# Miniprotein binders against b1l550: the designs that were tried, part 127

Target 1, 279 residues: b1l550
Amino acid sequence: MRLPEELLERARDIHSEAPSHRIKLDRVGSFGLKVPVEFKGFLLLAEADVWVSLPEGRRGVDLSRQVEAIYELSNPPKDPFSLCREAAISLLEKLNYADSSGVSIRFDAPLQDGESLKYYGVEISSIASDEIINKIRVEILGMTACPCTAELIRAYKSSEIAATHTQRSLGILEVSTKAEHPDPDKLASIIERAMSSPLRTYTKRPDEGGLVIRSLSNARLAEDVVREMIHLFLEEFGHLPEDTHILAAVRSMESVHMHDIYAERSFSLDEIRKEISSH
Short names: E, the ipSAE of ESMFold2; O, the ipSAE of OpenDDE; V2, 0.75 times the mean of E and O plus 0.25 times the DockQ between their complexes.

## First folded at step 14 (miniprotein)

Design ka1 (at its last look DockQ between E and O 0.96; V2 from the best seeds 0.00; counts 0 for: pae E 1.8 > 1.5)
Fold by OpenDDE base, look of step 14:
Structure ka1 (fold): chain B 279 residues (1-279), chain A 83 residues (1-83)
Amino acid sequence: as target 1 above (279 residues)
Amino acid sequence: SWKKVRIEFTFDPEKREEVLEFLKRLARELREKYGLTTLVYQENGKIRIFVKGDPEAVDKFIEEVLKELEKLGIEYTVRVEEI
């Protein structure tokens, strides 16, 4: 049932009213939208959040206009980086009272693994204020083998390849920059290379054995993985602006403990370069 | 009343980064001075400025941006569009 349009002339515009308390809000918007995106030849259904700032003198945001802005740009489906950036700009342009806007898009990114697919989690964001800040978060699972247990078993049984416990570990790279979004496949690759071994969706028995042997031969602490991630990141992305901020982290789902091991480092490119040069 | 304006600049690629940083700083100063919302960004090899606010303030912003760019002595093309 559609209400008569005549009612609109009589109804107060609640959103444009002065609030009871004159307080600015940083983010007001719609969270958990579903939008189509095109990524590496795949059409994916992504989750999206859209928001703008709200000044102290306005009661509410025009939420319908926000939703309209992102869906106009999502048809036809486009890459999520362009969608994110363009939508953030569009929001800032369309909502007169907003001095800032933002968009976040989340999905599982396909990654080729032989004849099969594996995946990593990705969140792409753009924030428009006086300039555009682009953010990307990549999460991918790998495998780690514990060097401490390996050393104990080696000392006890004198084996060339010492048995040790192995587990799945989640690696995380988050990058915030005034430059374009870093390539998520490259970020995922850095994380995998920092682990004892990658995970495989498709394994034949000989391949599985080889994967485990590789892990045992490349045993790493969670701390080792984070440091290796940082090292590899600097090699690949050292050209980014000095004010680029990075979070590198690992959550190891330890197989011998009921709890996880977590390690992280947050830094700017400027900060980490000064740290390394001082040694 | 609100006025919204898109400014698009085309510069020599060799000077684009320098000009971008200059315009970011200038826009920030003018934003504070005139109480405007501004966005400076690069897209498709062009520098874009979005500005919105009081019509008179927006006009002053545009005038000052163009004036300061002329002082740099850098060749550019400009497109101004009210949206």
Scores: ipSAE 0.728, ipTM 0.916, lowest interface PAE 0.6, mean pLDDT 93
Fold by ESMFold2, look of step 14:
Structure ka1 (fold): chain B 279 residues (1-279), chain A 83 residues (1-83)
Amino acid sequence: as target 1 above (279 residues)
Amino acid sequence: SWKKVRIEFTFDPEKREEVLEFLKRLARELREKYGLTTLVYQENGKIRIFVKGDPEAVDKFIEEVLKELEKLGIEYTVRVEEI
């Protein structure tokens, strides 16, 4: 049922009132929106969150204007980075009372894998206040092979057996920067190259053997995967602003344990350069 | 009432980063002085400043930004758009 339009003239505007408790809120928004995006030739249905700051003197946010802002920009579908940045700027422009705004967009990124596809997780955000801060998180699965068990088996009876336990490991790179978002495919590639071997959607027997041999020849601790991610990141993205912040992490689903192993390092570019240069 | 303005500058590429950082620092100083909301960013190789707040304060912000920029002696073009 649609209510009479004349009620708008008589009803209080609850949102524009002062609240009973005058407390500033950092993020007030609409979360879990479905928006279309175009990513590297694919049309994807992404999940978006939009928000603005709310000053202590305003009771509520014009939530419909927030939703309108991102949907107006999502038709026709465009790349998620442009949508994210433009929506964040539009929110700050449209909502007079806000002193900051933000947009997050999440999707599964398709990645070519021979004659098939695989995927990795992407979450991007843009936060507009006195300047724009861009954040990207990439997650992709790879294979790790345990070097400790490999060494024990090698030493066993001077054995010729090349074996160790392998498992899927989730690699994570998260970057917060004043520059444009790093290319997610490059971040995913860094994570995969740091692993013992990439995962495939399928392999034929000769290729499967090669994949296993690669993983055994490139056995790595979760700690070393994180270190390699950092090394490769600096090679590819060392040009980013010095105050760029990075988190590199691995969650390894160890095949011989009931639990996972986790390793993580966070740093700024200026911090890590000083650390490496001192050695 | 509110005044909302977008200022767009074009500089030679080799000077853009220096000017961007200068404008960010200046905008932070002036937004505190006048109680404004400001955003400084790049778009298509151009520098943009969005400013909103009290109309008189916005006008003073724009005037001071242009005045300080002229002191640098760097050539540029500018477009000012009220939103």
Scores: ipSAE 0.602, ipTM 0.884, lowest interface PAE 1.8, mean pLDDT 91
ESMFold2 (binder alone), look of step 14: mean pLDDT 86; pTM 0.839

Design ka10 (at its last look DockQ between E and O 0.95; V2 from the best seeds 0.00; counts 0 for: pae E 1.8 > 1.5)
Fold by OpenDDE base, look of step 14:
Structure ka10 (fold): chain B 279 residues (1-279), chain A 83 residues (1-83)
Amino acid sequence: as target 1 above (279 residues)
Amino acid sequence: SWKKVRIKFTFDPEKREEVYEFLKRLARELREKWGLTTLVYTENGRIRIFVKGDPEAVDKFIEEVLKELEKLGIEYTVEVEEI
């Protein structure tokens, strides 16, 4: 049922009214939209959030206009980086009263693993205010082997390769920068290389054995993994602006405990360079 | 009343970074002065400024930006589009 258009002439524009309390809001928008994106030759259905600021003198945002902005840009499907950035700009242009806008896009990114696929989680964001800030968060699973248990068993049985408990660990890199979004595949690679070993979707028996041996020979604490991620990140992305902010973290789903081990470091490139140079 | 304007600049690639930083600083100062919303960004090798607000303030913004660029003595092309 469509209401008569004549009613629009008599109806108040609720969104344009003055609010009961004159307070500015930072983010108002639609969360959990589904949008198609093209990523590395795959067509993926991503989840998207879109928002703008709302001034103190306006009761509500035009939500329909926000939704239209991102869907206009998503057809035909494009890469999620361009979509995110262009949509943020478009929102700021279309909504007169907004002094800032933002877009976030989330999906599972395919990663080639031999003849099969594995994946990592990715969230891509762009915020437009006086300039554009780009944010990317990558999460990928790896395997860690405990060096402490290995050392105890080595001391007890005098074996060259000591048995130890292994577990699945989630590595996280989040980067916020005024530069372009960092390559998510490179970020995922950094996380995997910082672990004791990568995970595999498909393993033949000889490959599985090799994977475990690699893990045992490269036993790392969660703390070791975070430090290695930071080290590798600086080698690959040290060219980013000094005000670039990074979060490096690991959540280890320990196989001998009922709980997880978590380690993190938040830093700017300027801050971490000063820290390293002081040693 | 609202006025919205896109300004597109083309500079020599060797000077683009310097000019970009200059324009970001200038735009920030002017937006605060006249109560404007501005966005400075790069796209396809060009520097872009989006500005919106009161029509008179927007016009003053454009005039001041162009005036200050002339003082730098750097060659550029400019396109101004009202949207």
Scores: ipSAE 0.735, ipTM 0.918, lowest interface PAE 0.6, mean pLDDT 93
Fold by ESMFold2, look of step 14:
Structure ka10 (fold): chain B 279 residues (1-279), chain A 83 residues (1-83)
Amino acid sequence: as target 1 above (279 residues)
Amino acid sequence: SWKKVRIKFTFDPEKREEVYEFLKRLARELREKWGLTTLVYTENGRIRIFVKGDPEAVDKFIEEVLKELEKLGIEYTVEVEEI
């Protein structure tokens, strides 16, 4: 089953050859690896991508070394943020020809919901070159209520009817920074607070009534959800380095339409502060 | 041929940020000058530098970093590990 190791002296080392087209590659790696992580007391099976840069003079990357690097660090399972950073550093150390490395780790983060659980999506990455750049993307579903329809219904005959169409909306915050990764729970909280109401796994009738009232009292356009996400982000994370880059977005599955609405804003902290201070 | 070195610095917490920015700028200048790969980062309250490249250039990098740091007169401890 195993071939003789003596073949190594006779076979070409394809990886160490020069390529026919001498073009540097930015990311060469193994994507979609399954790695165990420990997050908030849960043992999760996360999906990971690992990569390094490949100089113009080297034909191939040592892919088995890349995979070994992250699996060595994932046993025993550890916190995904530590795994991400340590693996990125290890890749740069182990692959002599690389001048940069990166690791991404994706998982569903558990979130307590009363006596039950819900979850949100997390993708973190660390890129090591002359310094470490950390990136985190959080996605969580919430409820939005349309303020346009709510206003029309309020004005119609009598304002005693409190109603509008509601839908699930996916909120997205993505942060790229030289600082440590922001706490994903805080990012998820910012997204949820920007929505008309959070989603629940289940509710009893009195609590469900409260949830509905909350959504109607917080009717928001998708555009304003994004603006509120930015406002709340700045309140909690405005201390991050000025060159920190943020993307805030929402994709709303509008219940009265055949299509979705999408809104987004990307910015650096120094950019958005200048924009806000000019008003 | 390659030489790979991890350097670990410990400074007083109040000096850490100032020295980190200094070391980051210095490492960037020296990597360009001598064709090295360098990574400067913080971990557990320590400043760490990883450097790799030509053995003689790596040795010069380490010597120059320590020389420039001594000029600042800031107290620190250092650990150097070849890997």
Scores: ipSAE 0.609, ipTM 0.885, lowest interface PAE 1.8, mean pLDDT 90
ESMFold2 (binder alone), look of step 14: mean pLDDT 85; pTM 0.827

Design ka11 (at its last look DockQ between E and O 0.97; V2 from the best seeds 0.00; counts 0 for: pae E 1.6 > 1.5)
Fold by OpenDDE base, look of step 14:
Structure ka11 (fold): chain B 279 residues (1-279), chain A 83 residues (1-83)
Amino acid sequence: as target 1 above (279 residues)
Amino acid sequence: SWKKVRIKFTFDPEKREEVLEFLKRLARELREKYGLTTLVYTENGKIRIFVKGSPKAVDEFIEEVLKELEKLGIEYTVEVEEI
């Protein structure tokens, strides 16, 4: 049932009223929208958050207008980077009272693994204020082998390749920059290369054995993985602006313990370069 | 009343980064001065400025931006669109 339009003339516009408390809000919007995106030839259903700022003198945000803004840009489906950026700009343009806007898009990104697919998690964001800040977060699982246990077993059995416990580890790279979003596939590759071995969706028996042996031969602490991620990131993305901010992290789901091991480093490109040059 | 304007600049690619930083700084100063919302960004190799506010403030903003650009002595093309 649709209410008569004449009621709109008589009804107060609640959103435009002065609030009881004159306080500015940083983010007001719709979270958990579903939007189609095109990524590497795949049509994916992504989750999206959209928001704008709200000034102290306005009670509420026009939420319908926000939702319309992103869906107008989602048809036809486009790459999530363009969608994120364009939607953030559109929100700022459409909502007169907003001095800032933002969009975040999340999905599982397909990654080819032989004749099958593996995946990594990705969150793409753009924030528009006086300038645009682009953010990307990539999460991908790999495998780590513990060097400490390996060393103990080596000392005990004098084995060339010592047995050790192995586990899945989640690697995380988050980048915030005034430049364009970094390539998520490259970020995922950095994380995988920083671990003892990648995970495989499709393995034949000999390949599985080889993967494990490779992991054992490349045993790494969670701390080693984070440091390697940073090193590889600097090699690939050292050209980004100096004020680019990075979070590198690993969560190792230890197979011999009930708890996880976590390691991280947050830094700007300027900060980390100064640190490395001082050694 | 609100006025919204998109300004599109085309510069020599070699000077684009310098001009972009200049415009970002200038826009920030003018935003504070006139009580505007501004956004400076690049799209398709062009520099874009979005500005919104009172009609008078927006017009003053545009005038001042163009005036300051002329002082740089850099060749550019400009398109102004009210939206």
Scores: ipSAE 0.718, ipTM 0.910, lowest interface PAE 0.6, mean pLDDT 93
Fold by ESMFold2, look of step 14:
Structure ka11 (fold): chain B 279 residues (1-279), chain A 83 residues (1-83)
Amino acid sequence: as target 1 above (279 residues)
Amino acid sequence: SWKKVRIKFTFDPEKREEVLEFLKRLARELREKYGLTTLVYTENGKIRIFVKGSPKAVDEFIEEVLKELEKLGIEYTVEVEEI
C-alpha cells in the first residue's frame, strides 16, 4: 500500500525539527546492511554500516538517504574499498546537516591455501570530514607453540622428546591512516608469518607432520608474535604517513588453559620509529 | 538555506601532493573561519574539494581558495559545480 503523496503537505517534517534535548550525536545511521562486493574475483555479500553526525539542532536523520547512498554505488558490485570511500563521500554530500560521515564494510576474505581456500576477517571503514581517514582491521588464525613448555621438555632426562602445547591464536592488525587502505592480504600475511605456523584447510599426513615440526621449531610467546607483527608491518608499511595509527594484537586460545592470553600494542608510526631508534 | 559545491582541480602530477597538502591546510583554516563543512580528497588523479554551508560563506570560501592558489603561481585548471 502506498499513501497519497499529498499528505506530505499536511504532515510535519519530524526529522527537521529541533529535538527536546539539544545534544549533538556523533554517529546516527543504518547498521547491518547487506551489500554485494567484488573482492579479488570473488562476489561476496558483505555487511555494511553507514552513519553521519547529527547536530544538536536537528531532531532526526533521513535514514532512507543513507541507505540510498551505499546501494546506488553497490550495483554493479565493485571492490569494497572503492564502495566504502565513495559511499562516505556521498553521505556527506547528500545529508546537508552532517559535518562528518562514515561507512564500514566487513566480510570474510577468501585466501588461497594450496589447492584449497581459507579465510580471514576484514573490516574496513572510511570517515569523511575535513579529509578522509581510512581504517582496516584484519583478523586471521594461526598456530602458536609454547616455548616455555618446549624448553622444560627439552631439559627432561631424555631429550628425545620434542614437544610442547600448541593452539590456535587470533592475530589482529588494525590500521588507521590518511592513505589508501593497506592491502588486507598483505596484513594477513604479516600476521601469519609472525605465528609459529600458519593453519591449513587440510593436510596429508606428511605435510601435517611438517607443519607441527615447523611450529615446534618456531615456538613463540604471544608477546613475541605481537613484536614480530610490528617488525614485519614496519618493513612493509613504514612508508605510510607518520600519523598512521596501528594496533597489533594476539589472542591465544591456550590449549592447556581454560582461558585465553592476550597481548597488544598500539602506536603511531612516528612514535614506534623513535622507540626502536633509541636502542 | 544550504549551498553545496564541488571543486575539481587539475595540476601537473609532479605538483599534486604538494598542492594537496596546501589545500588541506587552507580548507581547514577557512572552514573554521566561516563555519563550513569541507572535504579535501583526491579522485582519479585530481584534487577535489567539497564545501557546504550558507551561500555567503561558501562563496567566500571559493574566492579565498582561488585567490590563495593563484599566489602559488603554478598552472592548474578548475571546475566549480554547484550540486
Scores: ipSAE 0.606, ipTM 0.891, lowest interface PAE 1.6, mean pLDDT 90
ESMFold2 (binder alone), look of step 14: mean pLDDT 84; pTM 0.810

Design ka12 (at its last look DockQ between E and O 0.95; V2 from the best seeds 0.72)
Fold by ESMFold2, look of step 14:
Structure ka12 (fold): chain B 279 residues (1-279), chain A 83 residues (1-83)
Amino acid sequence: as target 1 above (279 residues)
Amino acid sequence: SWKKVRIKFTFDPEKREEVLEFLKRLARELREKYGLTTLVYTWNGKIRIFVKGDPEAVDKFIEEVLKELEKLGIEYTVEVEEI
């Protein structure tokens, strides 16, 4: 059923009115939209949030226009980074009263794992105001092996036996920059290389043994993993703008504890360079 | 009423970064002066400025941007698109 067009002539435009409380809002939008994206040859159904700023003199946002902005750009499906940036620009152009706009897109990124696949989590965003700020967060699981227990067992037997507890750890890199979004595969690779071993979707028994031996020979504290992430990030992305902001973190699901261990460092590129050069 | 304009600049690639930062600073100053919304960004290797607001204020913004840019003496081409 479609209502008669003539009603538009009689109805108030509630959204264009002034509010009774003149308070600016930073983000007003539609969250949890489903949009198609093309990533690495895969057609994915991503989750998207779109928003604009709302000035103190405007009661509501034209929500249909902001939803239209991203859907107009998502058909045919295209890479999520282009969609994100273009939609943020389109929102600012379409919504006259907005001083800023933003788009976030979340999806599971496929990653080749031998003859099989695994995945990692990606969230990207683009914020358009006086300039564009791009943000990307990557999360991937890996394996960590405890060096403290490994050392205790080594000392106990004076032995060739190398043993310790191992667990899954979630590595996180989040980057906010004026440059283009860093390649998510490279961020995921940095996280995996910082850990004791990557996880595999599938192994046969000899390969599983090798995986465990590798993890034991690369035993790492959660703190070590975060430090290694930062080192590897600087090697790969040290040429980004100096005001680029990074969060590096790990959440270790310690197999011998009822709780997780968490380690984190936030920094800008200029900040971390000064810190390193002071030693 | 509203006026919305997209200004597209082409500069020598070697000068693009320097000019981009100059235009960002200039646009921030002028948006405050005239009560406008502006966005300075790159698209396909070109610098773009999107500006919106009162039609008279938008026209003054464009005029001042071009005047200040000309003072730099850097070669460029420009296309102005009202949207």
Scores: ipSAE 0.652, ipTM 0.903, lowest interface PAE 1.4, mean pLDDT 90
Fold by OpenDDE base, look of step 14:
Structure ka12 (fold): chain B 279 residues (1-279), chain A 83 residues (1-83)
Amino acid sequence: as target 1 above (279 residues)
Amino acid sequence: SWKKVRIKFTFDPEKREEVLEFLKRLARELREKYGLTTLVYTWNGKIRIFVKGDPEAVDKFIEEVLKELEKLGIEYTVEVEEI
């Protein structure tokens, strides 16, 4: 049932009213939208959040207009980087009262693994204020082998390849920059290369054995993984603006403990360069 | 009353980064001065400025931006679009 349009002339515009308390809000919007995106030849259903700022003199935001803005841009489906950036700009242009806007898009990104697929988690964001800040977060699972246990076992029983416990570890790279979004596949690759070995979706028995041997021969602490991630990141993305902010982290789901080991470093490119140059 | 304007600039690619940083700084100063919302960004190799607010303030913003750009002595094309 559609209400008579005549009621619109009589009804108060609640959103445009002055609030009872004149307080500015930083983010007001719709969270958990589903939008189609095109990524590496795949059509994916992604989760999206859209928001704008709300001034102190306005009671509410025009939520329908926000939702309309992102769906207009998502048809036909496009890459999520362009969608985020364009939607953030569009929101700022369409919502007169907003002095800032933002969009976040989340999905599982396909990654080729031989004849099969593996994946990594990705969140792509753009925030528009006086300038555009682009943010990307990549999460991918790998395998780590503990060097400490390996050394203890080596000392106890002489073996060419020392046994040790292995576990899945989640590597995280988050980048915020005024430049374009960094390539998520490159970020995922950095994380995998920083671990003892990658994970595989499909393994034949000889390949599985080789993967484990590689892990044992490349045993790394969670701390080692984070430091290696930072090192590899600087090699690949050192050209980004100096005010670019990075979070590098690892959560190791330790197989001998009931708890996880976590390590992280947050830094700007200018900060980390000064740190390295001082040694 | 609200006025919304998109300014589109075309510069020599070699000077684009320098001009972009200049315009970001200038826009920030003018934004504060006139109480405007501004966005400086790149789009398809061009520099864009979005500005919205009081019509008179927007007009002053545009005038000052163009005036300051002329002082740089850099060749450019400009398109001003009210949206």
Scores: ipSAE 0.649, ipTM 0.888, lowest interface PAE 0.8, mean pLDDT 93
ESMFold2 (binder alone), look of step 14: mean pLDDT 85; pTM 0.828

Design ka13 (at its last look DockQ between E and O 0.95; V2 from the best seeds 0.00; counts 0 for: pae E 1.7 > 1.5)
Fold by ESMFold2, look of step 14:
Structure ka13 (fold): chain B 279 residues (1-279), chain A 83 residues (1-83)
Amino acid sequence: as target 1 above (279 residues)
Amino acid sequence: EWKKVRIKFTFDPEKREEVYEFLKELARELRKKYGLTTLVYQENGRIYIFVKGDPEAVDKFIEEVLKELEKLGIEYTVEVYEI
C-alpha cells in the first residue's frame, strides 16, 4: 500500500525545521547499507555507511537522499574505491546544509591461496570537507608461535622436541592519507609476512608439517610482529605524504590463555622516520 | 538562496602538485572569509574545486581564486559548472 502523494502538500517538513536544542552534529547518516561492488573481478556484497554533518539550525538530515545517492552510484557495480570517493563528493554536493560528508565501505576481500581462496577484511573510507582524506583498514589472520615457551621447552632437560604454543593472530594496518588508498593486497601481504607464518584454507599433511616447522623457526612476540609490520610498511609505502597516519596492531588469540594479547603503535610517516634515524 | 559550483582546472603535470597545494590553502582562506563550504580534490589528473553558499559570496570566491591563480603565471584551462 502506498499513501497518496497529495499528503506531502499538507504535512510539515520536520527535517527542515530548527531543533529545540541548537546543537550541531558531526555525523548523521545511514549505517549498514548493503551495496554491490566489483573488486578484482569478484562481485561482492559490501556493507556501507554514509553520513553528513548537520548544522545547529537544522533538525534532521534527508536520509532517503543519502541512501538514494549511493545506490545510484553502485549500479552498475564498480570498484569500491571509486564508489567510496564519488559518493562522499556527491553527498557534500547534494546536501546543501552539510559542511562535510563521509562514506565507508566494508567487505571481505578474496585472496588467492594455491588452488583455493582465502579472505581478509577491508574497510575503506573517504571523508570530504575542505579536502578528501582517504582511510583504509586491513585485517588478516596469521599464525604466531611463542618464542618464550619455545625457549623453555628447549631448555627443559635438553629436550630434543621443538615445541611451543601457536595461535591465530589478527594483524591490523590502518592508513589515513591525502593520497589514493593503498592497495589492500599489499597491506595484507605486509601483515602476513610479519607473522610467524600465513594461514591456509587447507593443507595436506606434509604441507601442514612444513608450515608448523617454519613458524617455529620464525617465532615472534606480538610486539615484534607490530615492529616488523611497521618496517615492511615503510619499505613499501614510505613514498606517501609525510602527514600520512598509520596504526599497526596485533590481537593475538593466545591458545594457552582465556584472553587475548594486544599490541599497537600509531604514527605519522614524518614522526617514525625521525624516530628510527635517531638509533 | 544557494549557489553550487564545480570548477575544473587542467595544468601541466609538472606543475599540478604545486598548484594543488596553493589552491587548497587559498580555498581554506576564502571559505572562512565568505562563510562558504569548499572542497578541493584531484581526479583523473585534474584539480577540482567545489564551492557552495550564498550566491554573491560564491561569485566573489570564484573571482578571487581566478585572480590569485593568474598571478602565478602558470598556463591552465578552466571550466565552471553550476550544479
Scores: ipSAE 0.617, ipTM 0.893, lowest interface PAE 1.7, mean pLDDT 90
Fold by OpenDDE base, look of step 14:
Structure ka13 (fold): chain B 279 residues (1-279), chain A 83 residues (1-83)
Amino acid sequence: as target 1 above (279 residues)
Amino acid sequence: EWKKVRIKFTFDPEKREEVYEFLKELARELRKKYGLTTLVYQENGRIYIFVKGDPEAVDKFIEEVLKELEKLGIEYTVEVYEI
């Protein structure tokens, strides 16, 4: 049932009223929208969050306009980076009372693995205030082998290739920058290269054996993985603005314990360069 | 009443980054001065300023931005349109 349009003249506009408490809100919007995106030749259904600021003198945000803004830009499907940026700008333009806006888009990104596919998690964000800040978070699973157990077994059995426990580890890189979004495939590659070995969707027996041997030969602590991610990141993305902020982290799902091991470092490019130069 | 304006600038590629930083700083100062919302961004090799607020304040903002750019002595093209 559609209500008569004439009721709009009689009904109070609740959103435009003064609130009982005059307090500005930083983020008001719709979370968990589904939007189509085009990524590396795939059409994907992504999850999206859209929001704007709300001034102290306005009770509520026009949520319908926010939803319209992102869906207008989502047809036809486009790359998620452009969608994110354009939608953030559009929100700021459409919502008169907003002094800031933001968009976040999340999906599983396909990654070629021989003749099969693996994936990594990605969240792409853009925030518009006085300028645009772009954020990207990449999460991908790899494998780590413990060097401590390997050393103990080596000492005990005098084997050339020491057995050790292996486990899945989640690597995380989050980048916030005033520049364009960094390439998520490159970020995923950095994480995989920082691990003892990558994971494979499909392995033949000889390939599986080789993967395990590689891990054993490249045993790394969670701390080693984080440091290696930072090192590789600086090599690939050292050209980004100095105020670019990075989070590098690893969560190791240790196979000999009931709990996970976690390591992280948060830094700006300026900060980390000063740290490295001091050595 | 709200006035919304987009300013589109085209600069020499060699000067674009310098001008971009200048415009960001200028816009930050002027938005505070006039109580406006502004956004400075780059797209397809062009610099954009979006400004919204009180019509008179928006007009003053535009005038002052253009005046300060003239002082730099850099060649540019400008398109101003209300949205």
Scores: ipSAE 0.697, ipTM 0.903, lowest interface PAE 0.7, mean pLDDT 93
ESMFold2 (binder alone), look of step 14: mean pLDDT 83; pTM 0.800

